# Miniprotein binders against a2bj90, part 1

Every score and structure here is a prediction.

Target 1, 235 residues: a2bj90
Amino acid sequence: MSRSARRKTSALNTVLRVVEVFASIQGEGPFTGTYSVFVRLAGCNLRCPFCDTRYAWSLEAGKPLGVEELVEEIARYEPSLVVITGGEPLLQRHPLNSLVEGLESLGLRVQLETNGILPAPARDEQLWRVYHVVSPKDVPVRVPGAKLHPSWVDYARATGRAWFKFLVANEQHVREVAEYVAKLGIPRSRVYIMPLTPEKLDMKELLELHSRIASLAVKWRLNFSPRLHLLVQLP
Positions, changes and structure headers below are counted from each chain's first letter, unless a header gives other numbers.
ipSAE, averaged over its two directions, is called F for ESMFold2-Fast, E for ESMFold2 and O for OpenDDE. V2 adds 0.75 times the mean of E and O to 0.25 times the DockQ between the complexes of E and O.
[cut] stands for letters that were removed.

## First folded at step 16 (miniprotein)

Design x2
Fold by OpenDDE base, look of step 21:
Structure x2 (fold): chain B 235 residues (1-235), chain A 119 residues (1-119)
Amino acid sequence: as target 1 above (235 residues)
Amino acid sequence: SEEEVFRRVYELAYRAWEAKDPEEVIKIIEELARLAEESKDPWLVEWIIWMLAYVAEEAKDEKLVVEIIRVLARLAEESKDPELVEEIIRELREVAEKAKDEKLVEKIREVLRRLKEES
């Protein structure tokens, strides 16, 4: 490698396409209630019909931001957690590893949100060290093309730093999740079910849905993820 | 069905990533290329391009990267969609910038020159 090629490779591994950066409360999964900075990356490998962030599907929906600048921006919020989300963050895997390195160097805790289609982190990646919430889109709602990469099961077993979050609307969906995770050998302690909200519900309907799904979580011995941000009207 | 095509793309992608034999990966790359050529869904084609680029980035074998470059170049040359050509150009740039081998980088640059002259 010429010095020029190394500099170019270094420069590219340092730019992310970012849709938005904002502070809020983590509303979902194992870190619910945590004061968090959200980094929404652009680009997605799915077109979920229930996606609330369709504006992030194109890579062009994001602005190019340097990793160093982004680390500084995140650090100014003094977050208890950095949540990397988007369309699919792992589409930007290389600069994402650089971002994680920068954030971890500041002692910041990082959580990745992923659809689990792309392979889990390898041991030599910075991403190996972070927390992952994997949201499969093949069960119970069948999004075309969605399939959980098997390496996420292995990663969860090896590290204990992965959880699996499934969107559910009814008891049949919860049953399908329970069967799916049992077949894959995913421990129930790592499984969250979350209300699927296909349409804008009013607060009463939203609370009723949460109550029903939470009761099903208890019945099926699964963890429950709220949509806390929707309940408390935060971003 | 569209769903079956999507499922097949992901199955192929997983097999490519798990494959230890470069010749198996080459066959998968060609099948992904065929699926992209046959696709009427622009976003599926875009996804296949992203997947091919991803396999190129993770590839330890230069032959795989060369094959992906060839396939992406073909897809761009056969495409009548300027947005798709721009996407392929973007992905090829990223692959070039991540490539450790200067011969690969130069091969990608040659393809990029050709694609820009034809656009």
Scores: ipSAE 0.027, ipTM 0.401, lowest interface PAE 3.8, mean pLDDT 88
Fold by ESMFold2, look of step 21:
Structure x2 (fold): chain B 235 residues (1-235), chain A 119 residues (1-119)
Amino acid sequence: as target 1 above (235 residues)
Amino acid sequence: SEEEVFRRVYELAYRAWEAKDPEEVIKIIEELARLAEESKDPWLVEWIIWMLAYVAEEAKDEKLVVEIIRVLARLAEESKDPELVEEIIRELREVAEKAKDEKLVEKIREVLRRLKEES
């Protein structure tokens, strides 16, 4: 009997601490524009100054939900993509693998968002087969303790299922990102730069920042990620 | 399990970040230090070191900051792992750069000089 089969059996009894579940459009990264259900897990191993989901930092912010019940709730939305985010979802790694197993059994496509501090999935994890958008927080704006685990680069090369997304405000930041990814051996085709949006930008300012960062992406031959949900005013 | 240990560390960190009583936080800091000393997981140890430094950077109470600096110095002095010592040095520099109290900055810099002599 395989380790995968044993984990399948236990998935129905596991619990996740969940802050919210909602439908919207994936506004960032390689799946931008996709009708998605977002599952925001509680708990984070960082306290980033620019975090826009501070309400998910605390494990206490999450309500306990059984994985089976959560899978059924997600399925009722009929999503094109399930986005698992948080906080930092990998803090709940064991029940998260159970959730992924349940979602994949229904043929649902899954993307995980992570800050990359905890290791990439092992080959025998359910998470091995899902898509990952990794957002390192040690460049260009360094958050203390936000060191990217080196296994994410190995995982991306082995599977083609990981992309790296960086918040940038200007060309100096883009240069720092370019140097960082080059030294780690991350191919530019796997790199997204995305506008670092201060709180309370008006629409004109938001569009100008998008335009500036998009132009830099072209100049530096990197992928550009919008914050589309902000531009179209969706959650 | 690995997740159980991380959940315990996270709960302690959450309490330290939200607590209003600096003496309670000091007790939590000592427990986190013990967990770091006992751990075989280098990523958990580095995370604890980062968390301790972050609490020190944001703390308003000088006694709490001094205790965290003492704990980080102890972890570095007891370590045979030069990579861990360099991580602690890096985090202590960040605490010093953000500190407003010149006496505190000087205490940190004395610790940093001692750690570099030993490494």
Scores: ipSAE 0.032, ipTM 0.377, lowest interface PAE 7.3, mean pLDDT 85

## First folded at step 28 (miniprotein)

Design v3
Fold by ESMFold2, fold request of step 39:
Structure v3 (fold): chain B 235 residues (1-235), chain A 119 residues (1-119)
Amino acid sequence: as target 1 above (235 residues)
Amino acid sequence: SEEEVFRRVYLLAYRAWEAKDPEEVIKIIEELARLAEESKDPYLVEWIIWMLAYVARYAKDEELVVEIIRVLARLAEESKDPELVEEIIKELQEVAQKAKDEELVEKIREVLRRLKEES
C-alpha cells in the first residue's frame, strides 16, 4: 500500500463516536479498585432492560472524536487502566483498534467491556493484546438477540486475557450461570457474578444486595464482582 | 415514555424475581400483561413474554402458573406478529417441560395446539 493510500485508510479508521470520557475507579470485575479512565463509545446491538447506560445505545449519542486527540486526552489523566466501554464498543471495531494502538504505544493498560455478540479479536488485531471482560446477555436473564460468540471462549483459553461477568439477582440465577459456563467449558476462575441492581437503591439496600450475592459467590465457588463505584458513589 | 415503560417493566420483573408471596407475584404478572398489551415496542413485549414464562417455569404455586399460561395464551391470540406468537409457543413448551403435574402439562398442550392451528 502506498503512503497516500495508507494515510487515507488510517484517516477513515481514526474517528470514534464517543459519549463520554471520565476518570473514576473501575468498580467491576477483575480490575476492581483500579484508577481508570473510562471511554464510553456510542452504539449498542442490544437493548437490555436492565442497562444502566441506556443513553449510549444510539450512535447519535456520541460525539465524533479523533483517535489521536482522544489518546492525548486520556493520557493527561495518567490512568492506571483505560476502560473502553459503551454501548457495545466492538460496533466501532476498526477505529477502536487504532485507539488501542495509540494507548499501548504510550504504555497504557487497556480493558475492553463487551457483550460478546461480535467475535473475539483476531491475532493480527491490536485488540488481541488487551484485557477483555465479556458480559453475555443470554443468561441468566435472556435479552432478545443476545448470544455469546464461541470465539470468546477460545480467545480466553488461548490468551488468558478474558473473563466472563454475569448479572444475578438470586440463587436461581447463579445456578443457571453455573450450568451455562460448565456447558461452554469456561473455568470458574474466569467467571464473575455481580449484583443485578434495580434503579438507584439506598445505601443500606445496596450493601445488603452485595452481601447476598457475595455469599452466593462463595457458596458456588465463583468470583464475586461488586459494583464498587455505586458503593462509594463515583460515576 | 419508552424509557419510562422500560424502567417500570424492569422494576416489576425485579420484584417478581425477589417476591416470596405468590399473591403479590400474580399482581405483578397482571400488570406486566397490561404493559405488554399496551406496548408498541416489540423488543419490550418479547422480554415481558420471556419474563412471564421464566416465572412460570420456577413457580411452586399452581394458581400462579395457570394465570401466566392464560396471560401468554391471550397475548398470542391477540398478536398479529408471527414472531411474537412463535416466541410464546416456544416459551409455553419450556413451561410444559418443567411442569410436574400432568393435568397442567395437558392444559399447556391444549393451548399450544390452538395457537399452532391459528398460525
Scores: ipSAE 0.187, ipTM 0.609, lowest interface PAE 5.1, mean pLDDT 86
Fold by OpenDDE base, fold request of step 39:
Structure v3 (fold): chain B 235 residues (1-235), chain A 119 residues (1-119)
Amino acid sequence: as target 1 above (235 residues)
Amino acid sequence: SEEEVFRRVYLLAYRAWEAKDPEEVIKIIEELARLAEESKDPYLVEWIIWMLAYVARYAKDEELVVEIIRVLARLAEESKDPELVEEIIKELQEVAQKAKDEELVEKIREVLRRLKEES
């Protein structure tokens, strides 16, 4: 490889396509209630019909930001957690590893949100060290092209740094999740069910849905994820 | 309800996988066997067989594996369903491939022979 090709590959490994950076409370999963900076990366390998961040589906929806500049921007918020989300963050795996390295060098905790289609981190990746919330899209609502990569189950068992979050609307969906996680041998303590919220629920309907799904979580001995940000009207 | 039975099977399987006491696992295996025998849902029976075979594949205690093999053999003999017997044979073959103890492997082979002669 020529010196020019190495410089171009190094530059590509240090730039992320970022849609938005904002501070809020983590509303979902094992870190619910944590003061967090959200980094929404551009590009997704899915087109989920229930996606609330459709504006992030295209890589072109993001602006190119240098990893160093992004680390400095994140650090200014003094976050208790950095949440890397987007469409699918792992589409930008190489510069994302560099981002994680920069954030970890500052002692910042990092949590990734992923759909689990792409392989889990390898031991030599900086991403191996962070927390992952995997949101499979093959169960219960099957999204075309969604299939959980089996390496996420292995990663969860090896590290204890992965959780699996499933969108559910009713008890049938919870049954399908229960079957799915059992077949994969996912530890039940790492499984979260979360309300699948249709568009245009009022606050009363949203609370009633949360109550129903939380009761199902108890019945099926699964963890419950709220959509806390929706309940408290934060971004 | 079928849903309640499925939930019970699901919770029993996880309890078996998380259990530290072999006696507790044996009780769960027998309860799963009973639920399979009482089931009118072929899918639930297949699911129980799969769960039992999964426990057997990861069991560290050979006595648990022997108990699961005994239960799977009983379920095959009682079902009289050739498809179910074939599935049990397949699962037992996978258990045998993971087994490290030669005596255990031979016990599985004996059961497999019996099930294949009766099918």
Scores: ipSAE 0.212, ipTM 0.640, lowest interface PAE 1.5, mean pLDDT 89
Fold by OpenDDE base, last read:
Structure v3 (fold): chain B 235 residues (1-235), chain A 119 residues (1-119)
Amino acid sequence: as target 1 above (235 residues)
Amino acid sequence: SEEEVFRRVYLLAYRAWEAKDPEEVIKIIEELARLAEESKDPYLVEWIIWMLAYVARYAKDEELVVEIIRVLARLAEESKDPELVEEIIKELQEVAQKAKDEELVEKIREVLRRLKEES
């Protein structure tokens, strides 16, 4: 390889397609209530009919940002957590590992949001060290082309740094989740159910839905994830 | 559409992983390779490479592993993209680390040597 080719390869592994960077409260999963910087990456391997971030589906929706520049931007917010989200962050796996390395070098905690279709991190990846909230789209919502990659179960068992967040609209969905996690041998302590929020709920309807799903979480002995940012009107 | 291609790749890769018929898996591997060759989306190509390497890492049939190695080597040689070649080299190294058969490991090492010399 020419010195020019090695410089190009090094450069691409250090550039992310980023839709947005913003500070807020983590509204979902095990880190709910944490002051966080959100990095929404562009590109998704799914087209969920209920997706609230459809604008992030295409890679072209993101601008190219260098990892170093992005680390500096994130650090300026002094976050308690960095949340990597988007469409599917693991579509940008290589530069994402570089981003994680940069953030961890500053002592920042990182949490990934993933749909769990792509494989869990390997031990040699920087992503192995971070927290993962896996949101399967096969159960119960049955998004076409969604299936939880089995390596996430193994990763969760090996590291204790993964949780599974399932979208549910009713008790039948909660039952399907309970059966599914039992079949996979996922500990219930790692399972969250979250309200599937259709577009155009008012605040009253949103609260009623949260109350209903939270009651089902108790009934089925599962953890409950709010959509806290929607309840408190944060991004 | 990009969506349809991603869904197709996903379904094919999981079908390959779950398949018990080696002939069916070979056809799926060849179709995944074709989709990678036809793709203008580097992320789709990366994902296909990863899925192929995943199938190879968990394949019970050594012939399937050999076929995946051949396909990955071809993709590397045809793309001439140094990043894609580096990724394929990385994935093949992981396949070699999981392989128990010494002859298979040596075949992977030979391919890895070739890809590194051409890079």
Scores: ipSAE 0.008, ipTM 0.227, lowest interface PAE 9.3, mean pLDDT 88
Fold by ESMFold2, last read:
Structure v3 (fold): chain B 235 residues (1-235), chain A 119 residues (1-119)
Amino acid sequence: as target 1 above (235 residues)
Amino acid sequence: SEEEVFRRVYLLAYRAWEAKDPEEVIKIIEELARLAEESKDPYLVEWIIWMLAYVARYAKDEELVVEIIRVLARLAEESKDPELVEEIIKELQEVAQKAKDEELVEKIREVLRRLKEES
């Protein structure tokens, strides 16, 4: 089968529920500052009170898109990075693997954002080869139903392609993150702390919070993640 | 509606984590208790329970901790949801583990005995 025919067959077998596709800057984690296309998938296995994207919780919020169509749409933006986020993207794991295959066939770099409840990729999955930013929601601000699947630590160790990002508001939160990652054997170089922002911060308050959390990151020898898109007022 | 309630609960929790005045935190705790009692969403109620217990585990003010224990006990006693009662029991046990004041620990243990007898 030609490459075009194989892609049509794949699209017939897989459909993704997609809330939105848009270009912006990756504002968080190890790829902060990268020109990115975001693909927000519908459905989440959590309902975090601090979620900024509550509109993606329901699977019905997404529109069905075939993988081939979605790859073409993404490619038109000419992104330096494709960020697959949601909801929880791994709820749509099998068609997501098809999307990743299509994106990588075009040489596009892919990063997944996940809450880590579902298992890390197996070696035979297309997702094995992409980058992952894992945001456990059981530390420091626990969300009911949240629990990091232990395979993510093994995956990070085996591949070097996963980082762990935690929302924190104060030093007690940072202490809890430090204890948690030490218990799991996650090296500090793989750990980011990021400001847990209350809604309705003005720019001065947002900058002050960033300064406080960045200072704590230095004190605790952890990586700091901004919420850069908020600072520069991008989606 | 659901999003509005989640947003309100989150903002109250955030204020509780950042507030330096125990009297302000007590007011926040009372509002969160009211929201938990009125809520039909068990997921949100469980999160409120966790948040209250979290504040109690790390609070320096004994009166604040006692008020939180009273609120958690009331929520458990008024609940007919066994999973919610179990979660409150679990959280109270963790508060007791962090408490250094023996009178406070005994207050928590008495509440736990009462809740386990009613389960």
Scores: ipSAE 0.320, ipTM 0.697, lowest interface PAE 3.9, mean pLDDT 88
Fold by ESMFold2, fold request of step 39:
Structure v3 (fold): chain B 235 residues (1-235), chain A 119 residues (1-119)
Amino acid sequence: as target 1 above (235 residues)
Amino acid sequence: SEEEVFRRVYLLAYRAWEAKDPEEVIKIIEELARLAEESKDPYLVEWIIWMLAYVARYAKDEELVVEIIRVLARLAEESKDPELVEEIIKELQEVAQKAKDEELVEKIREVLRRLKEES
């Protein structure tokens, strides 16, 4: 292959379809409260009825961006954490590994949010070294086509870099999560329950729901995740 | 739009999870059944079926469970989609597994036998 043809072949793996890039606070999971830059990738392999980012479902919602340009844009925010989310980011796995490589070369900490349907990173992927918050969609509210790939549990045990987060509205949901994680051998220290919010809650209702789910987390000895960005009205 | 229909289904589901009055829940399951019958989106229909079955698995009112079983049976009998019928059979089996009342389990088994003979 000529040098020009090799460059063009490599460039095919360096483009991501991106819905939005913005700075905010990570409002959920183990990194709650961290000043973050969010990179929302287009496309999803699910259509969750409770999704609050439905605008990212279609691949056409994203604009093609070069990985080098994206790394520069992210770096200008001076983030403490880069959160790669979507849709489902692993649908764009190959260029995503290139993005991770670029971000890590600048010393930037990276977290991925995934529904866990596609396999966990292999050891030779750049994604192997980043942090993952895995949100299975087959419990407690099952979404058609959702099935957690078993490699995520193995990955979590091998690396300590994965956590599992579940949306719950009531104690029956929490019981189902507890049974699910026990069956899979996921330790409670890696499990977060988070309020499943209907649209159009007022602040009083939102706080009451947070209080109720937090109390359940204590009762069931699970970690609690807020929806902090909703409470403080940030994107 | 697709998003609008999904939002309506989600709102109905959330109300069903919180409702304490079985008559209110019955109205909700009737609306969800209508949405499933009218939809051409297999993904949405499958989710509605799962959600109806979920309500049935955890409902305390046995009359409500019987009504949901009747709705699921009707959806399966009117469907020409073998995959949908198989999903409904699977969901009814899970409802039977959770049921405490032997009379209810027998009703579910009779429905399952009828659906398996037709498929």
Scores: ipSAE 0.149, ipTM 0.569, lowest interface PAE 5.4, mean pLDDT 87

